# VHH binders against Dynein axonemal assembly factor 10 (dnaaf10), part 14

Target 1, 357 residues: Dynein axonemal assembly factor 10 (dnaaf10), of Dictyostelium discoideum (Social amoeba) (q54e33)
Amino acid sequence: MSALGESNNKQNGKEILHNYVTKKLTSQPYSCQWIPTSCSVVTVGKKTSGGISKGDIKIHQLEFDDTSGDPKLNLVYENEFTNPFRCLSFFKQANQLQQQDNRKFITGDFNGQISEWDSDICDIPIWGVKGAHQGSISAIDAYADNLVVCGGKDGTIKVYDTRIKPNSANDNNGNNSSPISTFEQTNKSNCWSICTNDNNIIAGFENGDLNIYNLKTNSIQSTTKLNGGICSIDSNDRSNILNQFLITTNKSFISIASFNNNNNNNIEFKDYDINKEPNQTIWSGIYSPWNKKDNENIFTIAQGDGSVSMYRDDCKLIDKVLVSDLPILSLDYSKDRKGLLCCISLKKQLSILISPC
Short names: E, the ipSAE of ESMFold2; O, the ipSAE of OpenDDE; V2, 0.75 times the mean of E and O plus 0.25 times the DockQ between their complexes.

## First folded at step 9 (VHH; framework vhh_4orz_3)

Design x2 (from v3 with S56Y; at its last look DockQ between E and O 0.19; V2 from the best seeds 0.00; counts 0 for: pae E 3.8 > 2, placed apart)
Fold by ESMFold2, look of step 9:
Structure x2 (fold): chain B 357 residues (1-357), chain A 123 residues (1-123)
Amino acid sequence: as target 1 above (357 residues)
Amino acid sequence: EVQLVESGGGLVQAGGSLRLFCAASGFTFSSYAMAWLRQAPGKRREWVALISSGGYTDYADSVKDRFTISRDNAKNTVSLQMNSLKPEDTAIYFCATREYEVYPDSQYVFDYWGQGTQVTVSS
């Protein structure tokens, strides 16, 4: 008897957001993203055995049982590494739906190291910088084929170009790869979120600071403060990330923002309360790469109560699903199958969701 | 092997007090943050109190000024003093700990939980 997840999404004449398949993992994932041009998901995180914590990388492929047709997440690769990983980013493109052959991704770990991996062969990193940050790296975002921006506990933002050829990968002193830019924050607050393209960086911090940097002038363009720590930032347009961007916070609200050069570099905010209780962490929020031709701005958020909520336009709720009884930390839209998302929970779970749009 | 064992739960009348204990083993206790969480029937698990390795404490709004968390690094224990108890405090209480800070730093991410101890507050 075959699985009817896709059929259930359209069976009653109404599309619904629902949990298609969930798999319990042997490790705690902290970030997940789809591998471009595939039906596979990378998760990175922490594996603890006997009180010793290591980093791990897992790759799962969405498959279907030959007999029942039920969806299945098949573990096709895993490996362990010295330091636990906190964050991961594939290289984003201006056109997120265009077929791309770059299947490399960047990790940031709890020991201040960044590493680049080939998702086809994850045994050895192909590029990296040890000691990129003092302390944990909490945020990373990569763009095009080469641009990497990272931030972390030391309050700095560092920009790297992976095209700079090292003498050897991952040397302990990081002497083969220097950042092409470094930005300091006067308050030295922990950097929790980054969104970048080749012109600008939007960075969010634990203390609520929101900074916009100009990569062409190597300078800060704007600094503003929100009334909550900034957990994630995503733009509806990677070719111009300042046009409109989504900010999630740890104080039960989100903000939809845009940068207005004509008004003395003001950021215009529209804030929306997501939950009546204060201090809910909204761990992640992302725009759909789909629906651009319909003038819809679809986005989805991962919430600390274990829910995933999908919205359109100015925070008009489309649907909500409870995925776990512990927080959802990270989610990602497929760029190859419309309506398909992956997400991970603090209950060591990887889930695939089907959405109405 | 990391183990957390809660004790001290029981039945208490509204307005009364109760003290919970958590015995920890299998890790360097003085280097870890410790916390209490609770889960009422049909509800999600919620955070109650935290004490860092350095002694910083924080509390959920619903228990602020009524509950006190403390730790004894010599005995590898953490405790929760609960005063002015209300029927709404009825729940299974869990001891938890974490090794790495995971940002954002809200809702306190934990790696290990105990089996829990029942607290019931009668009206």
Scores: ipSAE 0.114, ipTM 0.485, lowest interface PAE 3.8, mean pLDDT 84
Fold by OpenDDE, look of step 9:
Structure x2 (fold): chain B 357 residues (1-357), chain A 123 residues (1-123)
Amino acid sequence: as target 1 above (357 residues)
Amino acid sequence: EVQLVESGGGLVQAGGSLRLFCAASGFTFSSYAMAWLRQAPGKRREWVALISSGGYTDYADSVKDRFTISRDNAKNTVSLQMNSLKPEDTAIYFCATREYEVYPDSQYVFDYWGQGTQVTVSS
């Protein structure tokens, strides 16, 4: 079924972004992503009972009622784990169309542990690192088939190769593996966001620092101070040499960074203030995988007021929809079904949104 | 059981200073963001200051450069130094916490609250 949502006419025009279905969850999700080549969404988060916090992984399948045509989210998998989860990332192939069969994802939890999962079998991690960070892992990016970058509360960024197995007899039980690289922020502030390509790690910190690390030289390339804690970083095209990065902050601030590899790695920033008063956290920002026009990007942001908004590349508002009464924390576009987005809120909700863009 | 106990409130003259304290127990304090909110009579509760688990601080525009939030993880306390107090700062001040990063624009995102402490600033 084509994700062609019926555009409802809003009072002032055609609705571009629509809340397709919302499901109340039994736990607090902190991250959501589409499972590649599926109509399913993985949520990871925290379940609190009696003062004890555990982690949970859920898989929700988007289905359509054959009789009513109404969309529904069916819980097809649920499991609890010892550590609450904070972030997740599916492995992405930098230059190749996602191999139809790569349904592995990586998680970071509040105890500093990294775990790798097969979305088909999520009962036991297939790989992991205990104590990757001191404290919570706030950001994680599986940017290649075997490489994981994570940032945490301890102000460090670490790069792991999942192919490197710990020398211990039980390779699959989350034993300690050594990172390939470690970067430390000078102020040791919490790393809230990471975006990685083959050349660079772009890391955003709670204190507003944007650090760019060169993976080849294993060194810091640049530091830029932005307006507010950097909540999210996303690339328009990780395979493109001329990458643009969408950066959002907790002060309603958006920065679009352009990297020109031809000009000594000069970075240009276009800065936008979305809401001057009061400042709202933009928890997540992601580019649409579908461009309507050549060189025109569309991106969507999740905000603290519970809204999701779509913007043009020049930060002109396309449409806005109120999804929850509480902040929307995470967004993800389906790469397989045009126009579908998932998002989760602090109201313990999973929502599927539809957009033609 | 999570407990937040505020102290340090009182009556102060305009231009004066107060320091509020919040004693936390029943959770891993160092893993939680802490915040101060206030509610004036007849007004909505508003956030005043926040400090993340990592030590990041932010303030409402109305209190910027006058108030300072800090935390002591060894003592499980968060404090709010309030300088240059104004009559408009009169309110009940609440200590709040959340394990996840604090969103200051919404009072509903906090997990736990104290009972509050009264701050009165006289003209």
Scores: ipSAE 0.121, ipTM 0.613, lowest interface PAE 3.5, mean pLDDT 85
ESMFold2 (binder alone), look of step 9: mean pLDDT 80; pTM 0.813

Design x3 (from t12 with S53E S56Y T109V; at its last look DockQ between E and O 0.78; V2 from the best seeds 0.00; counts 0 for: unsure alone 61.6 < 65, grease 25.7 > 24.2, SAP .677 > .668)
Fold by OpenDDE, look of step 9:
Structure x3 (fold): chain B 357 residues (1-357), chain A 123 residues (1-123)
Amino acid sequence: as target 1 above (357 residues)
Amino acid sequence: EVQLVESGGGLVQAGGSLRLFCAASGFTFSSYAMAWLRQAPGKRREWVALISEGGYTDYADSVKDRFTISRDNAKNTVSLQMNSLKPEDTAIYFCATREYEVYPDSRYVFDYWGQGTQVTVSS
């Protein structure tokens, strides 16, 4: 395990990564993502009032003050639902340029329900499955226009096709939607993270297992034990056969996995310890969609200490910013605005960060 | 309404002991995990100890083997026995509970906490 070297690449004393704007929220978000082809961010989470917790969906639009030019986040949508939400994912095409018109997203909640929403009219779900999992859904990935993979506390992974409805006649969220596939981890550990492409599901579990499932054969391809519970998994390019995956753990470890589909499914892992101090949870890690150089990826992580850090592929620190005094739980890069990313904290905050990288 | 009221804080000399108490109301106490958090001046709030509804306990490394968390479900109370106190333990201590477990690290996620009680350890 190689220690990540801190290189202060601050060009001319200017922070490469900085907090552009932070907004205090009235509810606790647990996940955030950019709405495709927009300057808006969806947050999902929990709203508590009078001892009762409900689900909360908000849409925040990044705007600029007409007079000062200063950035601001304007709340353009807010609604409450029965179950608190834990995770969300926008639909995305793995092999094609994201269709500009796909603004649908999936949520997983603490009661094991999945719901599909249109970000334009998200007052009611357009599709859903009640009881997809026993207990909370911890991870969800809408990796194609109609396919959803989710993992939960019950140690299972479910694959759903949103086109399959329990009753052809009723578009209602029902208990009767069956998954296309179900995978069960041997130890029934909580699935904390999922990343899916057309061929495989990469799932990370609480006990440190990284499982790769083949979607075509509906079988487990491999299991690897990593150092710590696997908090997040992200791909640099879901369409690329030579794909790299960024994996983060709750023990301050980052693993970069390289998959070579041509050579007998050989997976190479490079593990890095980013902290010498007590193990901190890296809640989220994501690749920048903006590659500066050929074969050079930049990724950003969110940590339990409230910081967001940007790294090069060789795990050299580019920059770090303290965003909150509580953990940062979720990160997402805008695919439409270069250099923008959003994050949410346990301090009930939404932040937009800017990086030229 | 969920209410958590901390007590037992005070001034103690290094090496001394203190016992904190928390009285809980407004929820089914026995069904929820309880925790102690602390915040020192100018520092971030940190998790100290957790006790599950079933009595499982967990501790931050900094307090392990020195602090003991316990609960009395009949009285709706949680306590923190603090031994071998150090100046570094000086903080406001909060009793906390969670409604939902948030993975991957539920130690940071609490839904309710009290006003806190001041603990000062002198050198």
Scores: ipSAE 0.402, ipTM 0.713, lowest interface PAE 1.4, mean pLDDT 87
Fold by ESMFold2, look of step 9:
Structure x3 (fold): chain B 357 residues (1-357), chain A 123 residues (1-123)
Amino acid sequence: as target 1 above (357 residues)
Amino acid sequence: EVQLVESGGGLVQAGGSLRLFCAASGFTFSSYAMAWLRQAPGKRREWVALISEGGYTDYADSVKDRFTISRDNAKNTVSLQMNSLKPEDTAIYFCATREYEVYPDSRYVFDYWGQGTQVTVSS
């Protein structure tokens, strides 16, 4: 049993990928992640009321009915803010299964602002940068205790350290931190995806550019181009994100890639078509933290047709479930309960899935 | 308050034509992309056509070269000219729009919807 507990969706005594519980939300979420060391999920997005759109943060806790044992999602926190949120990231660690005290997350919004939040008290942001980007922030990823990398419509990649506070004492309306690094693109393509650790950034763009940056030298290390816009990037190993990384695209394919400086700075790609429809957006893909043996990585993708599909890293399909009749935008593995995932759809839904691996 | 009101639906013979209209109010119409979607009985809602704020158009394959979307920013209207209609085009047609582009794919991102207008294409 990968998620611990009884399920009536077993085949031959084995769990199958299935929708465990779904809750309709009062707002449209655009990103979701599990709160570390918890059974709770944060969603961020947009709430529209009376023709006015605001940002929305919700926290749901997975609970069970004492009598039936049926799962339920209990809303334990919500609040509204001026700007709608597009993306969120908790701070990733080299060992994703280790308990951690840092339960902070970063949001990027549609107006170019980043904000840091304490998931225990989300009423006021701890830290933020107004105007970090010109236009929408579509990509954000955070690492360790303080590293934040964001990208968006203006085509820039900006790196922040959350421990460097704004100089509010003497800034004449300038209460923003400066980025510790900025990477600009000559073609200014929209940045859709980021994966980072303290050594490297992997960034993906609308035009199919895939860039690897070196944070130690503050320079671009590699650039190449795929035949599709790059929707998401995740690595099998946060201590070395170049070891193997999953790329999803808006052209119905995914790619498993690796980069090795000792091999003439070539990126090695293995591309796999997900279906025959040529323009399906594969919104997100993420490796399981639980299956970290050599050659046995498992990943799961969120698809524009409303499906969630689980694969081995040789891209053989393990299982697939239809979750919604609208796209699945974001998904995340629990780091505390094996085989448990959360995901959200364009139909204002938060779902918890059970995975066999 | 954002409002989208569809009109022009009805019964038509196969091979015929029909023109749908959507009247919009409560927002700066010229700054928004507008779309038509449709839903046949027992089927999922299907994207049909989109026109951007700048006038660029895109169509589902099933209606390409038969349907034409257009907009009139002075009248705050979007229309869908539907030619060479087939029984498969029978559906409720909805006008829709969105406030924000949600990358990487905004094709199904819509914040405001009309009530819909019925189009029925006989045999």
Scores: ipSAE 0.581, ipTM 0.815, lowest interface PAE 1.0, mean pLDDT 86
ESMFold2 (binder alone), look of step 9: mean pLDDT 79; pTM 0.809

Design x4 (from w1 with S106D; at its last look DockQ between E and O 0.36; V2 from the best seeds 0.00; counts 0 for: pae O 4.7 > 2)
Fold by OpenDDE, look of step 9:
Structure x4 (fold): chain B 357 residues (1-357), chain A 123 residues (1-123)
Amino acid sequence: as target 1 above (357 residues)
Amino acid sequence: EVQLVESGGGLVQAGGSLRLFCAASGFTFSSYAMAWLRQAPGKRREWVALISSGGSTDYADSVKDRFTISRDNAKNTVSLQMNSLKPEDTAIYFCATREYEVFPDDQYVFDYWGQGTQVTVSS
């Protein structure tokens, strides 16, 4: 295992990655995503009042003050729901060119319910599955326009087709839609992370298992044990069968996996430790959608110390910024505006970060 | 209301053992990680042991192989078995939890903790 290089490539003393704006929130968000083709961020999470936990969906619009030119986040939507939310995912089009019209996202909540929302009208879900999991849904990936993959505390992975509607008698909000596929992890460990590409589901579990499932054959392809619970999985290109996966763990461990569907499903892992002390959680890791050079990926990680760090594909540190005093839980790159990221912390904060990378 | 009530502390000789208990209420116990923290006089509070909602465990280096954390979801309790106690283990021990399910890192933050129970290890 090689240590990630700590060389700060700060060009001319200027921070490459910096906090653009931070907003204090009234509830605890657990996930944040940019709304496609917008300057808005959706946050989902938990609102606790009087010992009762409810779900919270907020939409924040990034704006600039006309007088000062300073960035600000305006709350443009807020609503409460029965179940606290744990994770969210916008639907992704296979060719990365999101049609301007698909602003739907899927949520998983702490009660095991899946809900589909239109970001334009998110007062009520447009689709949902109650009891998709026993317990919380910890990970969810909306793959393509109609497929939802989710993992939960019960150690299962479920695949749903949103086009499959319950029998006519059941409202979209109460339907017991059956999953297309169900996968069970042998140790019934909590599924913390999921990433789907083409025909494969990559699932990471609390116990360090990385499972690869074939969606077409509905079978497990491989199991790999990594160093620590797998907190996040992201693909550099979901449309490419030869893509790489960024895998982060709760033990300061990063693995870059190369997946080749053509060569006997062989996966190659490059493993890195961020720190000498192997106990820091990397809560989230995402690839930049913006490549500086051909075939060079940049990725950003969120850490338990409240920092966000950018790395080159060779695992050299580009820059690091302290965003919060508490852990950063979720990250998302804007696909529409180069260099913008959003992140949330356990300090009940939403931050927009900016980077030229 | 989240309540955490610690018990089992006391005076023990070096090399001895204690078992701490924590009774939890006011939240869905099985969904959240539980931890033990300790604070010695004049020192900062530090985490000692953690058990995730899924049963995974982690320990501070100082207590590794000596302490064991366990949970009983049916009883909403978390326990800390402390063996081979040392004078350096003298502290107030706190049961703690946080309202998220992800296994914590070395920067452990908790939302709730009890009043604590005193553990004194004599030389």
Scores: ipSAE 0.021, ipTM 0.487, lowest interface PAE 4.7, mean pLDDT 85
Fold by ESMFold2, look of step 9:
Structure x4 (fold): chain B 357 residues (1-357), chain A 123 residues (1-123)
Amino acid sequence: as target 1 above (357 residues)
Amino acid sequence: EVQLVESGGGLVQAGGSLRLFCAASGFTFSSYAMAWLRQAPGKRREWVALISSGGSTDYADSVKDRFTISRDNAKNTVSLQMNSLKPEDTAIYFCATREYEVFPDDQYVFDYWGQGTQVTVSS
């Protein structure tokens, strides 16, 4: 019996943004994403028992009770690993809605290791780099079949190609696990967010720096400073991530950056206050892969007050739902079922939301 | 079994001082960050002070320069020295611990919590 059956109510004959089903987990998730070409969600995080912390990977499948039709989240896989995971990314594609065979994902952990996993067989990583960063990895994003960009507490941005095979003799200390690019900052700051494709990296930092790197020239293209730490970055177009991108902050505002075609070819930033209280964290924000016709841009943000809010275009509110009394850390749109999102909270919850689109 | 036990709370006149202690057991204390948080009646819980496993400290603006957090890894204790107390400091004070920071917001991510100790500042 679903505890959230009443949250499926409609208003004016239309779907509203609502919590469809929630499951309490036995571990604290820190990131979630849908497995491509499925109705399953990967969560990664930390499981602490008796003062011992381990990494945790869980896969839940959205199913329906064959009698009542009520939704349920069925745990179909879980395993524990030495290092707790902070972040995860499936490999993003230029066309977000194309069917894809690649069901691999990358994790970044609290001890500086990145690992690649096959979502069908998560017992042993396919590929990885120990010591990719000194300290925690807070941000990771993957593109196409092989490009991985990560950043973390040491303030560096590192770029890896998963097709460059490691070997056992050098997997801990060798040049065989070296990044294909490294970007460093003069003023060290923790990297909190990354959005990448094969041409550019957009990286966001705790001190409010927003850096755009050119992967073809292996150099910084621009830098901007916002009035808040940059919690997440997502683009409306993975084939051209500079077209328009969403920036969430820990200072109660978001920024929408767009390409300014007029006379100067600059990126223009427009800030929008989201919350009346100052210093509120907007943990995550992501564009819908749906509704790309006619330049409509729908996005959804996850907030520290436990709410999820959906917006259109220049930050016009569509709907808002309270999901938890603790922060929502991560959310993801399904690329296979229009109107479905997953999200996770600091209350050890995995939730599936239905959006009005 | 992880345990965090606070002590040292009580009634203190405004302008006075108080020292809180938290005794920790059941985990490798030296590898964990320790924090103090507080909750006044009808208010949400708020962060007060944090000390990393390496000894680095951070404070909420409202208590900076009045409160000092310190740790004793030999005794598995963390303490909070509170000076120049104000009636606004009246709250239940909680000891909390975590192994890993989860950015961007580290005020809510703690693995274990104590039961709390009451601090009341009169006048």
Scores: ipSAE 0.394, ipTM 0.673, lowest interface PAE 2.4, mean pLDDT 86
ESMFold2 (binder alone), look of step 9: mean pLDDT 82; pTM 0.820

